# VHH binders against q9y6x5: the designs that were tried, part 219

Target 1, 379 residues: q9y6x5
Amino acid sequence: LPPKLLLVSFDGFRADYLKNYEFPHLQNFIKEGVLVEHVKNVFITKTFPNHYSIVTGLYEESHGIVANSMYDAVTKKHFSDSNDKDPFWWNEAVPIWVTNQLQENRSSAAAMWPGTDVPIHDTISSYFMNYNSSVSFEERLNNITMWLNNSNPPVTFATLYWEEPDASGHKYGPEDKENMSRVLKKIDDLIGDLVQRLKMLGLWENLNVIITSDHGMTQCSQDRLINLDSCIDHSYYTLIDLSPVAAILPKINRTEVYNKLKNCSPHMNVYLKEDIPNRFYYQHNDRIQPIILVADEGWTIVLNESSQKLGDHGYDNSLPSMHPFLAAHGPAFHKGYKHSTINIVDIYPMMCHILGLKPHPNNGTFGHTKCLLVDQWCI
Short names: E, the ipSAE of ESMFold2; O, the ipSAE of OpenDDE; V2, 0.75 times the mean of E and O plus 0.25 times the DockQ between their complexes.

## First folded at step 10 (VHH)

Design F21 (framework vhh_7uia_1; at its last look DockQ between E and O 0.84; V2 from the best seeds 0.00; counts 0 for: pae E 6.2 > 2, unsure alone 64.8 < 65)
Fold by OpenDDE, look of step 11:
Structure F21 (fold): chain B 379 residues (1-379), chain A 124 residues (1-124)
Amino acid sequence: as target 1 above (379 residues)
Amino acid sequence: QLQLVETGGGLVKPGGSLRLSCVVSGFTFSSYAMAWVRQAPGKELEWVSSISGSGGNTYYEDSVKGRFTISTDNAKNTLYLQMSSLKPEDTAVYYCARAEYKYHSGEWEPFDYWGQGTQVTVSS
């Protein structure tokens, strides 16, 4: 039988949650499979960019999804979570489900993974759900497992996305142990449901399953605010993205805007596009605006009318609070193996290997995941 | 045309054993995963065990692990559930089901065909 892979994302699942909370179902999943304790994600550490990095193996500057909110100055188009259906934004890369879909005797399925309800390079998964946050995990799980079990051509790659614990992290903050305990318990129960469903259907042993996340969550506070209105008049620029990485489109001379912002706060770095640190791999794309502001961990960039969150993400990708985890189970993976760290872009070449797909050029390193795989020699 | 028929249920004392059988007809038995599902009085349906079509993989809910064994005889088109060390909490109607999705009442269900069930009662 051709190998099959289910990729599951629980949005905003910070890696250290595994150490600070109990996850009976997830721990059992890990015990029978593999764990990567920390995954270094891509900058900026936001939902759309990192989910696309997982399935492309590319840095954000390369796959073109550089934020949850984007603006293209040439076409005057905007991208947002409520306006993400234009293939224009996605076509700078080829995600793995497209590669898989184009193979003979294979098809892809998706339950609300970012970009999966958009035709990319004129290709869309044979089975997908339009994004709807109101749809239960159970319904998503039912559909995805049905497609994995009943499809012709067979579904060999599937994605499943869930919005927690991200939404709750924003609401309560990651340091709220009482509320986050409840939230994370629910997540563990969902993982239990997933495993049970696969076992019920007789799919568990033959299906490769990856459970991961796109980013973590850091604690924010009303006492850690950076108000841009104190530094520059809003008429001098257009805000494309706000916090914790603000994208600034000047309406006046760029240098003048920069000079007004560069000393706005000791807790915010201001970069001209050409001066963005190389380690971010966040420079070589026209969708990155002329000036970006990067707040320190736990600081929030605000305007006078901005809403406040108790938790947020999008910060420097070297921060542990921004890092998710990766767990996996199935024929391709060892049992009872733990690994310390990989880069999030390393997931793509691994998945391609598992599925027998030729990977597109990418920034991942297959060698980083070899120890997870039964068919590879571990150095 | 497609039919599942359970047998083997009955009254047994705690610690006792029963062997349930499910004879299937109307489809290629080995092509489908099969499952046992039970429903106790006043409780929801509970998945108990599944077996792949090939018979190579078996799965159990945690409460029955080590006590129940699912198996098949392809020549007889029969699914079995060997139950040992039975407990009062195992009292339920036991159904055999084909593990194939169907759409019903606005949702997808993981089992498309069911038997009529066989009563298992564990009591002192």
Scores: ipSAE 0.254, ipTM 0.718, lowest interface PAE 1.3, mean pLDDT 95
Fold by ESMFold2-Fast, scan of step 10:
Structure F21 (fold): chain B 379 residues (1-379), chain A 124 residues (1-124)
Amino acid sequence: as target 1 above (379 residues)
Amino acid sequence: QLQLVETGGGLVKPGGSLRLSCVVSGFTFSSYAMAWVRQAPGKELEWVSSISGSGGNTYYEDSVKGRFTISTDNAKNTLYLQMSSLKPEDTAVYYCARAEYKYHSGEWEPFDYWGQGTQVTVSS
């Protein structure tokens, strides 16, 4: 029987939540598995970009999902975060479910993971659910476990995505201990439901399960706003993405737009595309705009308005507040092992190894995850 | 043809022990995970324990861990649930079930075949 892997994402699960709140079900999961305390995600620290980096092992400039809202300068197409299903946006990389289906004639299953309801290189996940935020965790869990248990050819790679704690992190902010405690307890209960379902089906000890996230969350405030309209008139540019990383497409000379923006706020860095720091790996793609604005942690870029967001993400990926964690359990993983940090792009080659797949060229380093795996030497 | 037949239920005092048996026919049960599921009066079905098809891995609901033991005898095609330190809260009809998804009446259900159940009553 081929190895099987279930990859689960709880959107916006900041690594530090693990230390500040009680997670009895997740702690039981970790006790007999592995924990990576911090995962260094890719810049921009946003949902679509980081979810695609997890399953491709690529930086955003390489896989082409560079933001939740994009404009392609060559084709003049626009991408929105409203379930854009044009394969054009996703075709700059090959995600793991495509590789899984094309090698060894295996099936993939997906409950809402970004990109899984899109045919990429003419290949769509064998089993999938069209994205709909109203579908319960229970229905997603029921479908994914049914597909894992009753499919031909066998489902060997499955994904499960859940929108919390990101939605509540935006609404309440990560410093609202009362509301975040309630939300995180519910997530821990959902992890308990997942484990119970797998035990019920006799699958728990034979299935590899990874629980991770795409980014963290930081506290925002109405006292920390950058009003872009006070810097530059909207007639000088087209706004492709706003906050906390603004993507600016000039309608006039780029130097003029840059000069109007560059000293407008002490809480925002303004970059010409070629001056974006190399450490971001956010430069070499036609979907990255000529001018990028990067707000400081906790600052929100607005257009002559207040912001109701009490939490946000998208900030510098060196910030611990932007980091998720990774926990895993199953026959491929050691029991009771804790690791300090890996890069989010390292998850892809590790998953390829577990599934026996040949990875496409990627930015991850397999050596960074060796200590997690029973069939590898940790030096 | 496919049958699951439970026996071994009865009345027992708190702290007592009881062994449930489920005789399976019509399939090779070493190829399937097997489960015990219970239903207390006026409550929904609650999963209690499962055993993998090979008999190598056993799983328990938190409230029964350390008190109940699931096992199989492949030569007798029999699934067992050894119950110890019984509590009034364990009072329920106990069902033997095969852990395999079944499409039925527009829904996917995680157990495709069930026994008729055996009553366990824990009272003074």
Scores: ipSAE 0.378, ipTM 0.779, lowest interface PAE 4.3, mean pLDDT 92
Fold by ESMFold2, look of step 11:
Structure F21 (fold): chain B 379 residues (1-379), chain A 124 residues (1-124)
Amino acid sequence: as target 1 above (379 residues)
Amino acid sequence: QLQLVETGGGLVKPGGSLRLSCVVSGFTFSSYAMAWVRQAPGKELEWVSSISGSGGNTYYEDSVKGRFTISTDNAKNTLYLQMSSLKPEDTAVYYCARAEYKYHSGEWEPFDYWGQGTQVTVSS
């Protein structure tokens, strides 16, 4: 029988939450499997781009989901959190569930992972839930385990997405110990429910499970605002995305817009597209706008004088506050092994190896993850 | 016809032992995971133990680890739960169940067939 894999994301799960809060269920999961303490994600450190990077192994410039808010000047199409269903945006890459279900006698299932309710290259996940944030984790889990247990052809790759701790991280900030402790305890209980459900069904030893996240969270403050209106008139540009990486489409001469912005704040870097640092791998896609503004950690770019969020993400991907973790358990993985770091794009070739799939061209390095796997003897 | 019939319940003193049996007809164990589930007075159903369809993997909830042993006898089509070091908190109705999804009342449930249950009472 082909190996099976369940990929789980808890959105906005900052890596150091594992050190600073108690997770009895997740720690048991890790103890019987593997942990990667630190996953370096891709710039910009936003939800849609990083979830797509996990399942394609590609930098954002290569897979085309370059932000949570995008604009294409040629087609005049808009992409947002609430307008994400047009395959146009997703078709610059082939995610792993498409490759998987095109194999002989295989199918894929999805419970709300970004992109899984979109027909990418005219192919949608074999079994899926349309995105709806009001659907409980229990219902998502029940559907995923039913599909893993009862489908023909068998589901060999499944995804499960949950919005926390990201939503609460934005609301309270990562430094609010009382509220974040309550939220993270609920998350740990959900992980306990996941493991117990797999044990109840007799699936636990034969299913590979990855628990990871897309990004972390940093503390924001009303004392750390960058007021764009004080530097430039709205009439000179179209705002495609605001904070912490603003995407600026000039309406007038690009050099004039750049010059008005470059001295706006010492806490913000202003880049012409051609000057974006090479280490971001964030230049070679038409969806990346001519000017981007990158706020320093914990700073918020605003158009008016206040912000309602106490935590945010999207900052420079070198920042530890932006990094998630990865834990895994199953027949493909060692037991009790800890690894320091991988790149988020490395997850894709590892998953392809586990599933026996030929990876599409990608930016990941299989060698970075080989020590997690039982079939790869390492030092 | 699918039938699951539990036996072996009764009254036992703390520290004692019981062996529950579940005689199964209509399917073979190699095809399905099987479970014991219990319900204490005034409490919700609580999963106790499962055995994989292959029979090679056993799982226990934390409070019964080291005290309870799940097993099967393929020749007799029988699932067992050997309980030792019994405590008053083990008092419950114990159900044998097949771990397979069934659509019921608008949703999928993780156990499709249940026995009628057998009462276990642990009392001084």
Scores: ipSAE 0.211, ipTM 0.698, lowest interface PAE 6.2, mean pLDDT 92
ESMFold2 (binder alone), look of step 11: mean pLDDT 79; pTM 0.813

Design F22 (framework vhh_7uia_1)
Fold by ESMFold2-Fast, scan of step 10:
Structure F22 (fold): chain B 379 residues (1-379), chain A 124 residues (1-124)
Amino acid sequence: as target 1 above (379 residues)
Amino acid sequence: QLQLVETGGGLVKPGGSLRLSCVVSGFTFSSYAMAWVRQAPGKELEWVSSISGSGGHTYYEDSVKGRFTISTDNAKNTLYLQMSSLKPEDTAVYYCARAEYKYHSGEWEPFDYWGQGTQVTVSS
């Protein structure tokens, strides 16, 4: 029988939470598996971009999901997290579930992973759930495990997405140890439920399971606001995305808009598209706007109003606060191995190797993850 | 008609042993994972052990590891739980369950079909 893989994401799970809080169930998972302490994500460090990078192995400029809110000047289409079902936005890349279904003629299953309820290159996940945040982790897990056991052709790739600890990270901020301790304990209990369920169903020993996340979280404050209205009038531009990376579409003249913004705040960098740092790999896509504003860690861009967010993400991907972790268990993985750092784009070619799929051209490097795998020589 | 029938429960002293049996009918036994789940008085359901359809892979809750052994006899369509070194905290109704998820009353359950249960009482 073919190899099987379950990819699980807990949105906004900052890597250093593992050092500052207790995770007995996750620790038991890691004892018989592998841990990557830091995963360097892609810029911008937002949910939709990074979830799509995990399953395509591509930088955002290459896969086309460049933000949670986008505008395409060529086609004049708008994208938001409430209007994400148009295949146009997702068609610049081929995610692993599509490859799995087309190369091997096998099934894929998805519980809420971004993009899985959209037909991409005329292919939708074989089994999927339409996104609904009110659906419990338990219901998502029950569907995914049912599909893993009761499918023809067999489900060999499955995904499961959960909104926490991101929602609570925004509400309380990552430095609220009392509230974050409660939230993270609940997540550890869900990991315990996941492992128990796979054991109860006879899946545990033969299933490869990856637990990871898309980004971290940093503390914000009412004392760290950048008021865009103090520097430029709304008549000069259209706002495509606001904070902490603002996407500015000039209405009048790009140079005039840039000159009004360039000295707006010492806690914000202002880039013309062609001047965006090469290390971000955030330039070569029509959905990246002519002017991009990047706030410093912990600073929030606002329009003459206070922010209610006590935590946020989207910041520079070199920041450790933006990094998630990766833990994995299963027949493909070593037992009790710890690795320091990989790039988030490296996950895709590793998953293709485990499933026996030929990866599409990607920005990942298989060599970075080979030490995690039992069928590879690590030195 | 799908049916799971548990037997082998009873009253036993601490340190004693019991073997529970579950006879199944109405489906191909070797094609499904099977489980033992227990419920102590006034407590929630607790998973105890599972076995793959082939019988090749077994899983246990931490508190029963080394004391309980799950097994199958596919020729007899029977699931077993051999319990040794029994403790008062093992007192519960033990259920045989088939591992198949189905939509149920707005929620998914990890077990599709359950037996009637068999009472195990460990008392001095």
Scores: ipSAE 0.000, ipTM 0.133, lowest interface PAE 21.1, mean pLDDT 88

Design F23 (framework vhh_7uia_1)
Fold by ESMFold2-Fast, scan of step 10:
Structure F23 (fold): chain B 379 residues (1-379), chain A 124 residues (1-124)
Amino acid sequence: as target 1 above (379 residues)
Amino acid sequence: QLQLVETGGGLVKPGGSLRLSCVVSGFTFSSYAMAWVRQAPGKELEWVSSISGSGGQTYYEDSVKGRFTISTDNAKNTLYLQMSSLKPEDTAVYYCARAEYKYHSGEWEPFDYWGQGTQVTVSS
């Protein structure tokens, strides 16, 4: 039978949490598998962009999901939580579940992973759940394990997404050790439940499981606010995205808007699109606006209001606080191996290799992940 | 018509041994993962052990590791659970189950067919 892979994401799981809290179930998973201590995500370090980079192996400028809020000036379309099901936004890339179904006549299953309830290139996961944050982890796990066990053609690629610890990271901030300890212990218990369910169904030793995340989290404060209304009047621009990366669409001359913004705060960098640092790979897409504002770590951009967020992400992807981790277990992976760092775009070609799929052209480097795999030489 | 029939239960003293057998008919059990699940008096169902239908990989709940052994005899279409070093806490009705998801009355179940159960009592 073909190899199987379950890809699990815990949104906002900062890599450094592994060193500061106890994870007995995750540590047991890692002991018989592999750990990548840091995954360098793509810029901007937001949920939708990074989840799509994991499954396409592409930078945001290449796959087209460049933020959680976007605007396309040619079509006049807006992207947000309420209209994220328009295939227009997702069709600039081919995610792995589409390739899995089309190359090998295999099934894919999805529990809430961003994009999986959207028909992309006229293809949707064979089994999926429409996004609903109120659905418990246990219900998502029930569906995924049922589909992995009861599908014809067989489910060979499955995804499972959970909103924590991101939601609590925003609410309490990552430095709130009391609240974060409780949240992270719950996540560890969910990992224990996942492993036990796979063992009960006789799937554990034959299934490849990846546990990862899209980004980390940093502490914010009411003492670290940048008020855009103090810099520029609303009549000069349309705001497409706000914080910590603001996307500005000028209503007047772009240079005039830039000049009003460029010296407004010592804690914010202002870029004309063509001046965005090359290392971000965040320039060559029409959905990236003419002026981008990038707040320094821990600073929040606001419109004459206070922010309720005690934690946030979206910041520079060179920051360790923005980095998630990757752990994996299964027949494709070594046992007890630790690796320091990979790029988040490297996950896609590794997954294609495990599933025997031909990857679409991508920005990942298979060589970066080959030391994790039993069928590869590391030297 | 599918049938799972458990035998081998009984009364044993702490430290004793028992072998449970489950004869299956109506399907080839080697095509399905098989499990042993138990229910102690006044408690909910607890998974004990599973064996995969292909490859014969075995899995155990932590409290029974090293004491219980799950195995199959393909020629007899029979699943076994060899229990050793039995403890009073092992007292339960033991069910043979086929590991396959069943959606029943709006709820998921990881086991779609069950035997009638066999009583194991560990008492001095």
Scores: ipSAE 0.011, ipTM 0.566, lowest interface PAE 9.1, mean pLDDT 90

